# Designs tried in a protein design chat: VHH binders against HTH-type transcriptional repressor CarH (carH). Part 3

Target 1, 299 residues: HTH-type transcriptional repressor CarH (carH), of Myxococcus xanthus (q50900)
Amino acid sequence: MAERTYRINIAAELAGVRVELIRAWERRYGVLTPRRTPAGYRAYTDRDVAVLKQLKRLTDEGVAISEAAKLLPQLMEGLEAEVAGRGASQDARPHAETWRESMLAATQAYDQPRVSDVLDEVLAALPPLKAFDEVLAPLLCDVGERWESGTLTVAQEHLVSQMVRARLVSLLHAAPLGRHRHGVLACFPEEEHEMGLLGAALRLRHLGVRVTLLGQRVPAEDLGRAVLALRPDFVGLSTVASRSAEDFEDTLTRLRQALPRGLPVWVGGAAARSHQAVCERLAVHVFQGEEDWDRLAGT

## First folded at step 4 (VHH)

Design s27 (from b02 with Y101F; framework vhh_brivekimig_d4)
Fold by ESMFold2-Fast, scan of step 4:
Structure s27 (fold): chain B 299 residues (1-299), chain A 121 residues (1-121)
Amino acid sequence: as target 1 above (299 residues)
Amino acid sequence: EVQLVESGGGVVQPGGSLRLSCAASGFTFSSYAMSWVRQAPGKGPEWVSSISGSGGSTLYADSVKGRFTISRDNSKNTLYLQMNSLRPEDTALYYCARDKFSWYRGGMDVSSQGTLVTVSS
C-alpha cells in the first residue's frame, strides 16, 4: 500500500498538536474527516498530518482556528505537493532503525559511551514522545527478547535498560506537572518492569495530566494510603511479568480492595492483556488502545 | 512505511480449524512483538495472543488458551494464528498488530483491515 495511516496519538506527535485539540478541531470545524479502521480507531493519512501541521503553524502565529480552517482549501494544494514530494524521494534507511541497531551493537560490546551518545542524538533529533515510541520502546523490546533467547546477557540488558531509564526519568522531570486531572501510577506489587509505566507517565504529562509516579514494588496497602491522601481521579497500574490467572486475580483483588470502590483503576502491560476477564470481573479497566489515553486524560 | 496484510479467515463449523496469516513489511519484523486482536459483532476489541520478536515467548487470553497457537516466521516476515476447536463465540474480525515495550497497547503502531472468521452450524 502506498498510503501510510497513523492513529491519533502518532498524528498528534508528528504534527505537534495535542490529541484533545485535534478532536476539538474535528468536532467544531470539520477540518479533518479521518477514516475509521474496522476496529473503530481513527486513521490519519500523511495529508491529514500535513493539514494539522499547517493549522498548528497558523494558530501559533495568532490566527484563530476558525480563520485557519477557512484557509485550508488554498493550503491543501501546497500540502498535496509537499506530501507527494516527501513520499517520492524516500530511499534512505529510517534513522530510527539505524539508531536502534547502533545502540544494540554498542550494548553487546559494553560500549556505554556509545550508547549514551546515540541516546543523546535521538533525544536531540526527536520530540520526547516520538523518541520513546519510535526508538526507545522498540529498543527495549528487542533487548528483552534477545535476553530471553540468550543472545544478550543479564548484564547487557541491565546496561541499556538503566541508561534508557535515566533518560526517561529526566524527560519526566522536565515535563509539566499538570493541574486539571490527577493520576497515581504504580507497578503491581513485586513487579520490577517499569519502562512501560514511565512511558505512560510521559504521555499523560504531555496530555496535561498531573502524574504521581510511585514506581516499582508498591504494596497494595501503601498504595491505598497514598490514594486516600492524594485523592486522584484514577489509578494506573503496570504488570508485565507472566503470572498465573490465580496469582493475577489474587493480586488484583487485593489492589481493588485497597482502593476506594468508585475510583477508576486502569491496568496495562502484557500480564493484564492475558487476564482481561479477571479485570472485567473486578471492575478494573484494561488499557486497550490509543483512545484510552483520552479517557485517562478526561477528554 | 509499516504495512500489515491479513488473510485466512472464512466460514467454519464448530470444532473446526482455521489458520490466519499476517504479512508484515516496512519495519524490522524480528525486533517487534506481534499480537492478534479480535472484535466480535457489537463488542469492543479483545486481545487474543502475543508473540515475542524471537518467537521464544507467547501469551494467550484465557478464552483461547489451549485451543489457539500463535507463531511467526521471521524469514518471511509473517505472523500466524492456528485456531483449533473453534466455537461460535470465536466469530469476529481478527486483526494483527505490532506491539511495543510500553503500557498495554500504548505503543501499538498499526492495525490492519482484519480478516473475518465465522463459526456457525
Scores: ipSAE 0.111, ipTM 0.528, lowest interface PAE 4.5, mean pLDDT 80

Design s28 (from b02 with K100R; framework vhh_brivekimig_d4)
Fold by ESMFold2-Fast, scan of step 4:
Structure s28 (fold): chain B 299 residues (1-299), chain A 121 residues (1-121)
Amino acid sequence: as target 1 above (299 residues)
Amino acid sequence: EVQLVESGGGVVQPGGSLRLSCAASGFTFSSYAMSWVRQAPGKGPEWVSSISGSGGSTLYADSVKGRFTISRDNSKNTLYLQMNSLRPEDTALYYCARDRYSWYRGGMDVSSQGTLVTVSS
C-alpha cells in the first residue's frame, strides 16, 4: 500500500540531475507534480525519478529541455516499464539487517565498491535520520564490537568507518546552516567516538538548528575559546568511552569551568547516562529522550 | 505503530530472582539498542541497563552491576532482564525502552505500560 518516495536530494542523485534543474523543470514544464509529505517536503516517486532520467538523457544528447518535455508522452511505454521494474526492485530490496550484513561481508573482502553501492542503496531507500538509526550507526557499532573481539582487523574497521563517516559528513554539509539557534557540539576530551555526536548534529540540522561541529578530542580550554568566539546558545557534549566516576566528574568539572556559567551545557552518550548524578550536581543537562530535542531546538 | 510490552514482574523475597521480558513490534528490532528503565513510586526514572542491537555490548548502572544481566533474542524481537540477588531498593515499575544512536543511546522511546517488581521483606 505504501509507495516508496525520495527527497529531492536523493532523486537528484538517482537521476543525475542537479536539484536546481529539477525545480526549474517542475516550474516551467509541469512534467512532475511531486507529492508532499505530511511535514510539507517534496516526495519524488520512482516514476518521477524515471521521468528525470529520460529528460537528462535527452538533454545530454543535445535536445532542448522544452522539446524533451514534449517527447515524454511518446516514451510512456518505456517509462512505465522502467517504473514497474524499479518498483519490483524496491519491493525486493534488502531490509536493514540484510544491508548491514552485505556491507559487513564486503568489508571483510575489502570490496570498497560494494560497500559504496550498498551505502547508495540505503540512502536512496531511507530518509537520512532513519538511515542513521537503522543501518549506519548499528553497522558501525557492530563493526567496533567485532574489531574488539578480534573478528575484524583494524584495516577493515577503518575502511567501513571512513566510508560511512564520509557519507554522514556529506549529509550534514549539504544541509544549509540555520540562522535562528546555534549549538556547538564536541566530544569529551580524549573521546575518540564521534558517531553519536554526528547523529546529534544530523537531528539538530533537521530541526533547523545551526551546528558548529568541533568533533573528537577537544580539550576543555580550547572548547572555552571557541565558545567565546562563536557565542552559541548551547554546548552539546558526547561521551561514550567508559570512565570511573572520579575521572568523569573531574573532566566534566573542568568543562563546566571552561564555559560561561549562564550557558546551557548538555551531555549525551552512553557514559553520561552511567553518571547522571554527577551531571545533575554540576548543573549539566543529561540528554534523556525525545522531548529534549525540542528543548535544544528552542521550540 | 511501535509497541513495547513488558512482563515477568511480581513479588519476591530479598535475595530472590525474577526474569523480565519485553516483546517489541512495529520496528526493526535488531537495528536498535534496547534499555531497561525503572521508576520507584514518587521518584524520577532511573536507567538500569542497555544492550546493543547485535547483543555484543552491554552497559549497567553501578547499583545493579554483577546482579542483573540484560540479553536479547533478535529472532523473537524480545528483550530480557535477568534479576538476581534482589534488594528492597529494586522495587519499582520496570520499563522497556528503544534507544536511538543519535547522541549514542540518549534518545529513548520508553514504553508506557511497565511491569511491577516488588521485593518484600
Scores: ipSAE 0.521, ipTM 0.802, lowest interface PAE 1.9, mean pLDDT 82

Design s29 (from b02 with K100P; framework vhh_brivekimig_d4)
Fold by ESMFold2-Fast, scan of step 4:
Structure s29 (fold): chain B 299 residues (1-299), chain A 121 residues (1-121)
Amino acid sequence: as target 1 above (299 residues)
Amino acid sequence: EVQLVESGGGVVQPGGSLRLSCAASGFTFSSYAMSWVRQAPGKGPEWVSSISGSGGSTLYADSVKGRFTISRDNSKNTLYLQMNSLRPEDTALYYCARDPYSWYRGGMDVSSQGTLVTVSS
């Protein structure tokens, strides 16, 4: 199955409802029956998030939750019809695509105020994780590719990349520090692709995990020293750049040896996928998808 | 609802070619990197190839590099895999997958059905 699902903390962020309140509504009123992942965690669909948004709207307007729950079937019927009708009668072009095109055009024109305005629109319109997945990360990837192909100049690439990175860092700083679980996140040594790691950090913070983000180009010995001082519950590593199997194994072996025995080590990114057998031999977990977020968060 | 529908599989002789297609719906196709993943009988999933949202970057597993070409048509919400110089070891169910630009680039939401590729004499 390919239906998009979210963990409870992500559903809470998307709907603007606290996790504790979602649990209370489920327990007392049975308003949702979220699916379970293979790992046993609750999985909330886009429809479930829409239900939570409607309940919040009604309760914010002064409707008691017991009455709001009774109104859901009729309200959801209307929303489903509206969404289906909008897809048929409106421009099929998604807003995410329009925002990315606007920022790219502004970047080509060196129009910094326009890039800033569109970034503000995106972050006002979308929750942080959705903004990252659908607008900011795709934009940075496209810009990087255009720079490599010569379609964009170094100055144009730097202009937009610096502005987007600053916004992502601000989102990370605004996220509350978790207190129940702690992860240290870094790129592989000599790895410069940071965007995926920033996205992982943002998601983990929204799941209530305390994140120490070390970023790019962290030598194994420095990571080891940081881990001894911080004593995290896990280490997460990102690796994107292509490597030979021998180089990957040598690097990962050095990383594994620099870290305490028994400390969970997770690796994500394209290069980890290419060398999965090496990760398995070294008792390193490969990040494979949505269900692993709950495993990292220890929900 | 995110949907991915694969097609184009079949039986082919060693050295032959096949072109797989994946029709995507229910999400902003151009916002996501896309991947091809295969699973041979009795083995775990193996990542084959990825393409960025714009189509400007491609990645390949060492086992298929130089033989397979990944491409996409964002106007049609369709992902492709051109497979040349096919070998018996390429025999597998092939799945397309949505691949977000996060820590798990290359980690996937796999399509439910897949398309079977059998390479045999």
Scores: ipSAE 0.464, ipTM 0.759, lowest interface PAE 2.1, mean pLDDT 81

Design s3 (from b02 with S50Y L59Y; framework vhh_brivekimig_d4)
Fold by ESMFold2-Fast, scan of step 4:
Structure s3 (fold): chain B 299 residues (1-299), chain A 121 residues (1-121)
Amino acid sequence: as target 1 above (299 residues)
Amino acid sequence: EVQLVESGGGVVQPGGSLRLSCAASGFTFSSYAMSWVRQAPGKGPEWVSYISGSGGSTYYADSVKGRFTISRDNSKNTLYLQMNSLRPEDTALYYCARDKYSWYRGGMDVSSQGTLVTVSS
């Protein structure tokens, strides 16, 4: 079905060919006819990248580009068979990794325009859920770890986090409003890690669920008041920060008691899995896998 | 096609050690957090340990803290679980799993193969 594509700067990195050379080769020798996205940008396929690599190899070996272009059809017959799964490309570098590296470097340099440009490229190239899973969430996790270890400053972390958050919120607002199913999502009281909660909200919106996102640091009593007013079908809670079993049980007990007895409560995050027995004892569901999406969406 | 192939299981006496490996293919390994999950005979699955994509964050079930160590080598697309001070209660089929960030970091794609660990005298 849909073939993976790259913008010219990513194709240049993958092939080891300067952007200016790619443009010149296209213009003068017609060696590539890149596809166009619905937005009108050039879209380079894995085959296009393979063509660029082959042309680089030939020109590095001293073959003139005009002659290399004439030889290309015969040489690409074998490469096309390999790209189709008959032979493995061991030098393939995942585009997701390249985008994350580019944004991290731009963040370290305080290059806000570059971070913005790469974010736009990611969101144009990948569906929203794929962009989140493979690029944005791994980037934010890496940035957070580097900040904790002292490798990145608070300012650098805030710069990229705020830009990513703004884009994710825009995607949430662009998604169609759900019907027939409503969830209220919040972090545990005193929990500040909201990335996983944002991802859950995005996934649920794409499944047609109406989401009320309360975010970070919601006290149990305030959550209780909100659910009485909103009357959702379920509550989803995120907990990431490490806690003792005793502290976790005390917090979850307060949350369970603040919510109506018949209201389903779901908890996700690393801390929830660490204390699964406590969740079970308090009649709280722990999110564990793909099948739980259907239960939350009511499908 | 996502493939996860576990190895390293075996029979060991209480107090012994084993190292499990999981070879991953068919996806960008460095983009995903990974977990170990185990299932003892007649019991449901139990999550054991988690490692972030970069390897900078690790989490453990209370039952294995201080005894097990999770690690990864992104250049080799391989996940590891070093198991020390093994107990009879650790006897189970061990699976590696790809974790997704889209739902509280708790959603998992679990391998079907598994590797058997038996702790007995």
Scores: ipSAE 0.306, ipTM 0.666, lowest interface PAE 3.6, mean pLDDT 81

Design s30 (from b02 with D99G; framework vhh_brivekimig_d4)
Fold by ESMFold2-Fast, scan of step 4:
Structure s30 (fold): chain B 299 residues (1-299), chain A 121 residues (1-121)
Amino acid sequence: as target 1 above (299 residues)
Amino acid sequence: EVQLVESGGGVVQPGGSLRLSCAASGFTFSSYAMSWVRQAPGKGPEWVSSISGSGGSTLYADSVKGRFTISRDNSKNTLYLQMNSLRPEDTALYYCARGKYSWYRGGMDVSSQGTLVTVSS
């Protein structure tokens, strides 16, 4: 993965410096040269943000910007030690919260243009997998919980979910095709919740796995026919909606029997974890966490 | 820095009770689903229970349903697991985990520390 980057408005928030002032400092003193994304957006790195923070500190202490800019080589010396101390796991969570709050407020107001603008901002600021993990998936879970509690209406839930889904599908189409391993991904036969499956497809594509995504409401017999034609290395299934142990076992048994003997079957989602013992009895793997991505990818 | 610190484990006789706690820091606790995962000696990890960010939804593994209760206090950034009617097969190292929602609550960030629960007569 490339270094994490931010658009100018996020860099401004992180550094505590007005957007206009950042542009003036860049143009007049050459204190940083932000990269450009393929889409043409200015891309500010963590190093760029750290430089802006130091310049703000010095100017707040009464040092003229021209003088602060002359100190840049010494500042960079100190920042190398600071950057080396930062963990790779450091994320954009303060901004992730702000983006989620903005999208929720816009959703309540039926402000589709605002939701779209914030989604564009997120995808410009974060790599696809990080955007999904830190912003989009938490937003979808929050929206779902608010709908269940009655804080959001069905229409508001559908509005934001459809917009997020469109962006995830676009990211999936842009992801590189794998060649060495092939997985078929589908939801359980009566499962409507596909966002987690889309996220799984996106991650597997970035791990070099070729993914055939069948999506929602795939009957067991249809999945079996597709698998016989495609001959994948594994099948990944998503199940989120709550169901009884008896219903879950009946459905999974039918799925297991529709698929070739010895073909690895993986199940993810909340309902799979609720019925882990059933999965074990039927020789089906349950997705548990980060280490399982490498197992699925054959790496 | 994300930190999850478990406590409350111990030795208890069959039929006994224990309450586990997980103190979370370094992230907005109320925005994440939280889970309990256990690993018995010589076995792989087993998911035990999950709770939504709001606390409005809970899920349990069939093996613990009706005996364990997951809860959270968002004002204190703390996750709990109340374990009743404990059985020898509940003996395991218990881990607090932050749900990542990948594969719609599939991926989890698990604490490396854990708290040991031993059920023996």
Scores: ipSAE 0.014, ipTM 0.472, lowest interface PAE 6.6, mean pLDDT 80

Design s31 (from b02 with D99E; framework vhh_brivekimig_d4)
Fold by ESMFold2-Fast, scan of step 4:
Structure s31 (fold): chain B 299 residues (1-299), chain A 121 residues (1-121)
Amino acid sequence: as target 1 above (299 residues)
Amino acid sequence: EVQLVESGGGVVQPGGSLRLSCAASGFTFSSYAMSWVRQAPGKGPEWVSSISGSGGSTLYADSVKGRFTISRDNSKNTLYLQMNSLRPEDTALYYCAREKYSWYRGGMDVSSQGTLVTVSS
């Protein structure tokens, strides 16, 4: 059964309250409404037993039963919160959290088939952007943090990162390319962190933008050549790794100079926020929020 | 759906401290990086601090580094901002925001409520 029940004799024993007292409390104060079996007998739940225990505690302290009964909503609230917490953890855990925990455990165990199975479940259950935001990117952040702290090995990090990347690239290639607007996306020249760029590519694809994804480690000169050939409407750059203001300005200056005058250049990622003034001086847009997606998409 | 409710603002003297809280609901809290954003009178929004979903990584605006500490309790779906050594220029409405990892820590769902912090002698 979904929920255990007890007859009054057992409930009395569990709660430490005499049967006669339970009947009196039910009759006079309505402190609980026990279920009835098909045969008509009272059926007390674990919650009912907990209520009886609390009423006994209060009355043993000298609180009148009528006053204890008035406190029952607060007591029930605490009990419901406890029961709900345990239920959520075991039966109704958020799918996103459960999937991430499963993939992390499988990664720690080098269980590639399990990681693959969970990734497939995630992508079947959630739209691509939601899968990225709620499961895949948080997982990779957690994995990266555990690797930094020494609780995960390089091999474990590579295992899950490569599998996630493969799925995201497949999603990007599965859909038809847009026609009306075109963006070229790349990481900063010395940047290895690609996940934010992949997320940007996914969102732009959903907005109908054609995306040419060049990925990580693209030298400024090579980006310039690609842009001259592709003639995009904008360039989007990702930068995550911490840099000094001087190094950031030097890199961005070379990137700006490698690209055609008047071509919109957008930069996103954690490091862009730290160097917003440099971006403004070099006529480069910093991605700041939801309105900027519409600007990039030309809506 | 997504709900972010800030609290903890108030009036403090320069050099004082405040702890802001943000109660989140309607989404898997541990899945999202969270941020504090502020808007001073007559100015545009300014990003203050961010924390990763696990809490293992934090970022701060240069203006608050060493004075503010962002933290979260995923078991309570609550984000915090401990503000120390407050200055008059910290006077602003403070907003809790849910970030996405899509780009630049992506799009943001910002609370419409905000909590007012006034640093005044």
Scores: ipSAE 0.231, ipTM 0.612, lowest interface PAE 3.7, mean pLDDT 81

Design s32 (from b02 with D99V; framework vhh_brivekimig_d4)
Fold by ESMFold2-Fast, scan of step 4:
Structure s32 (fold): chain B 299 residues (1-299), chain A 121 residues (1-121)
Amino acid sequence: as target 1 above (299 residues)
Amino acid sequence: EVQLVESGGGVVQPGGSLRLSCAASGFTFSSYAMSWVRQAPGKGPEWVSSISGSGGSTLYADSVKGRFTISRDNSKNTLYLQMNSLRPEDTALYYCARVKYSWYRGGMDVSSQGTLVTVSS
């Protein structure tokens, strides 16, 4: 199992030391020998970040960096015991949270180039599923909630959502198409929230499932016609926006009736969970967790 | 590390009330939607309720609408579930969960401990 690592800009943020100083300290004093990722990036461990914090503390207290470097071995003996005792340090933020905070700040400033740069960094540092799970999906949840609370404007929400959407679509296009199993994915009629559906598509493609993504606002009759033409192994539906039990049941009944009997239908999203009993009565599966990915993939 | 610790369960008569609490740590609590999930003896997990990070939006399972109220105190990193008009079928282990994805709002980081609620005549 690989040790958790950070890229130089994240290590800089965590340690409170600017990137140029880290490079200078590494070159002149050899205090760090960071690992290299397969892509050639410097990989800083939690211990490396702790070393940087200690060097900053000493230099802030007036100790010259050359003297701080000489004192480091003795001081690190106590720090290594502390780091080992805590394991994965709770004091150091996971860099996934740091990336999300950076993108939120850039979004508030309408700094599209900064959002783009951080997205590029995330996708270079993490495999597609981990990028989605640890950074992009939590970011989209945070953005939605901040927009709801009035912390973000509609324009700010749209800016970051469109940029994340573009990257998710690119990741989907890069994923190999499956051959033996096929799913059709769509949002509920009148449903605008598609990011969860894009995440589901990415997960399924990673599992070797061919995905036909129909997206937002697909009427039941149109979905029925698409299914007749495509003959998928299942249909996956996303529903997020709140609706009454009566409206939800009416919509799901029309969807169920528009689809071939015996074709598995899966529904995910906040509204599906809110109306689980209706789904069960209509013989529609509610997506509940990790084991359901295998069921969708036919494994 | 993410930690969720539930409390407040107990034995109560039908028609009674209980208030559950979940103390959260290891993440920025106000940035995540939170949920309550329950599991009755011999049955699979059932989603009960969710609340947005700000507390501005709430969702409830049809079986608990009008009886249960979800709330949160972001200053205390604590999630609550006020349960009124309790019924025998509400008997379950109740789990606090952090919502991870919009596709499956029920596919969550769930506490391993839970708190037991028994509604008994």
Scores: ipSAE 0.016, ipTM 0.311, lowest interface PAE 5.9, mean pLDDT 79

Design s33 (from b02 with R98K; framework vhh_brivekimig_d4)
Fold by ESMFold2-Fast, scan of step 4:
Structure s33 (fold): chain B 299 residues (1-299), chain A 121 residues (1-121)
Amino acid sequence: as target 1 above (299 residues)
Amino acid sequence: EVQLVESGGGVVQPGGSLRLSCAASGFTFSSYAMSWVRQAPGKGPEWVSSISGSGGSTLYADSVKGRFTISRDNSKNTLYLQMNSLRPEDTALYYCAKDKYSWYRGGMDVSSQGTLVTVSS
């Protein structure tokens, strides 16, 4: 499992703490034990950045660093317990839930700076895959449901969706470079929901797969031309929106025909689950669970 | 550690009703879509129903649509399946599942004992 890491200058920028202070806090109080790269450089994790942010908050509030260092394990343990859903009473909100509620309220108020601040906090506090699964994906799902029910406007939906999308793309660029396998990922031609596809791309990048992400609204014939040029090891397709079995079969048949014979095609998303028999008939793999990530990564 | 504990199964006559419960712990329950999966004697697993983390979206297998209702109480970390108009073919072990990673959480892991539902006359 590849965890995202930062050099000290980037960790300093993310945490709002000078590089000299980070070195002093490590040396004198042992608050961080950053990993070392094979080349011997310090590698700071998202958790390390969250630790630095907490220390800065406490010292900014007038707590001496020696006391802040002593308080840190209790605060971080509390955050981890809340995220795990274990420590708090049944009425207490986990951090993931609180972050989503804060972003939703800020979105309703058109408070873009607040949405940005909470997104930055989430990405500093959680590993990328957990941030996606527990905060970003549930938020976008909730926002989409509220837009469909009429409780959020198109402008509010676009505000938060564009900000989340930008962060997910940033996470993809920060992921380890692909090495041995290449996948081309796209949504079904008329699929607007790309969040799941972005999540799949993020997972595959962290497994060391090179990903060419084509996104939403790619016509079958254009996908065919792209794969002829790129020559990937597989194609991954996302389909979420509900559709009839006939419409699903017609669309998937066009996609299968547009792609080279023998090229593995994988499909995921809620609609794929609903039409699994069609996928099997067309020799398309349906993503079923955790073991399929290893199959896609070639491990 | 993720833990899921199902309850509420039993023996009922055709046309009867049961409410299944799944108590979840070890993860942020409200963040994950949840599903019910069943396995009838001598058959493979069959997906029954799913609900989004917020509870705003639900999906049902054609075989149970209009008879079963999935719901959740995020304040109690509990998933429910209200089963009405039960038929002999609904006889199965019922499992709850936390949706795992797929393009949009289409994958699911079953890692619990399940609860037995028997519909007989």
Scores: ipSAE 0.346, ipTM 0.705, lowest interface PAE 3.3, mean pLDDT 81

Design s34 (from b02 with R105K; framework vhh_brivekimig_d4)
Fold by ESMFold2-Fast, scan of step 4:
Structure s34 (fold): chain B 299 residues (1-299), chain A 121 residues (1-121)
Amino acid sequence: as target 1 above (299 residues)
Amino acid sequence: EVQLVESGGGVVQPGGSLRLSCAASGFTFSSYAMSWVRQAPGKGPEWVSSISGSGGSTLYADSVKGRFTISRDNSKNTLYLQMNSLRPEDTALYYCARDKYSWYKGGMDVSSQGTLVTVSS
């Protein structure tokens, strides 16, 4: 259907080029002709991002931008010919499973540059939400399971998790603040698993919701203070680690009591699903599926 | 497009066993946690079990723990539910679902077809 486009902040992240430099290159050398959205901001295509990557490579190698701009047509023609030739006899683009396998192998080898290269390739090839759903989150889940089973070391788990986290946080903060709704997102107290929360934050920002992300290790009373100051439309909580029904109810009761009566509280993650009856009794919503994104976004 | 096709339901006596299958297509199966959800006559949907994308982690509802086993074969894009020691209260339409394990996935794709399991004497 419609070609994928990115705002300048995302294009800058994908290409590794500062926003100010992209504008200078566009204005002075005419190397980019980004489209404009109905809202009037510039929309950069995958081809535009590829152009920026090639200019970055050449200038990093010491080629002046004026010279790099002159070389660009020949380089882009070469890349297009290579892609056309590859598509005829080989898989032209890695599938989600291939990218995850490649990053897992690189992680096991402590090959940080290779993990970085594949992450860049994934984020250039897929929209942020699809990259998260089909590649990054499944990779982190697999890595976590291998770490718990002892087939992957703590160092290997930390290596890939920190690199993925850095990219997700960058994508999240590049998105404009929403105006219509505001959500405060945090993990359950003592919950270490934050990637699900980061994914939810990314999805909500994509839907135009302003997100205040508090992350891990937020005590119930501190969450209450933040909510009183911020006055959000809802609170979203993530809980993944297995808990007894008693411990879950005690924790959720404390969280519910720390928050204003009538403020919508949403809980997501594996532990919430295991204790749905407790959530219902405490007037807390359990995230169940696609329609709940619309409810959170106020659409 | 996401397609989920359940099979393996039927009529069985209390204490019997059934194995349900779900054939998945239209997405990278190994990338997604999968779940079984059931709906008994006159009741709302009830989550039964979930399995992570790699198959390394499983979760069960208290009502089925110790009796049901969830598994998957990523090479065949197929999800399974082995049901043992079946009880009359297990009678329901059983649905295969994608994205039910974690709320970061942006929703739950539940099969519209389902497979009927009837436990009766």
Scores: ipSAE 0.066, ipTM 0.517, lowest interface PAE 5.9, mean pLDDT 80

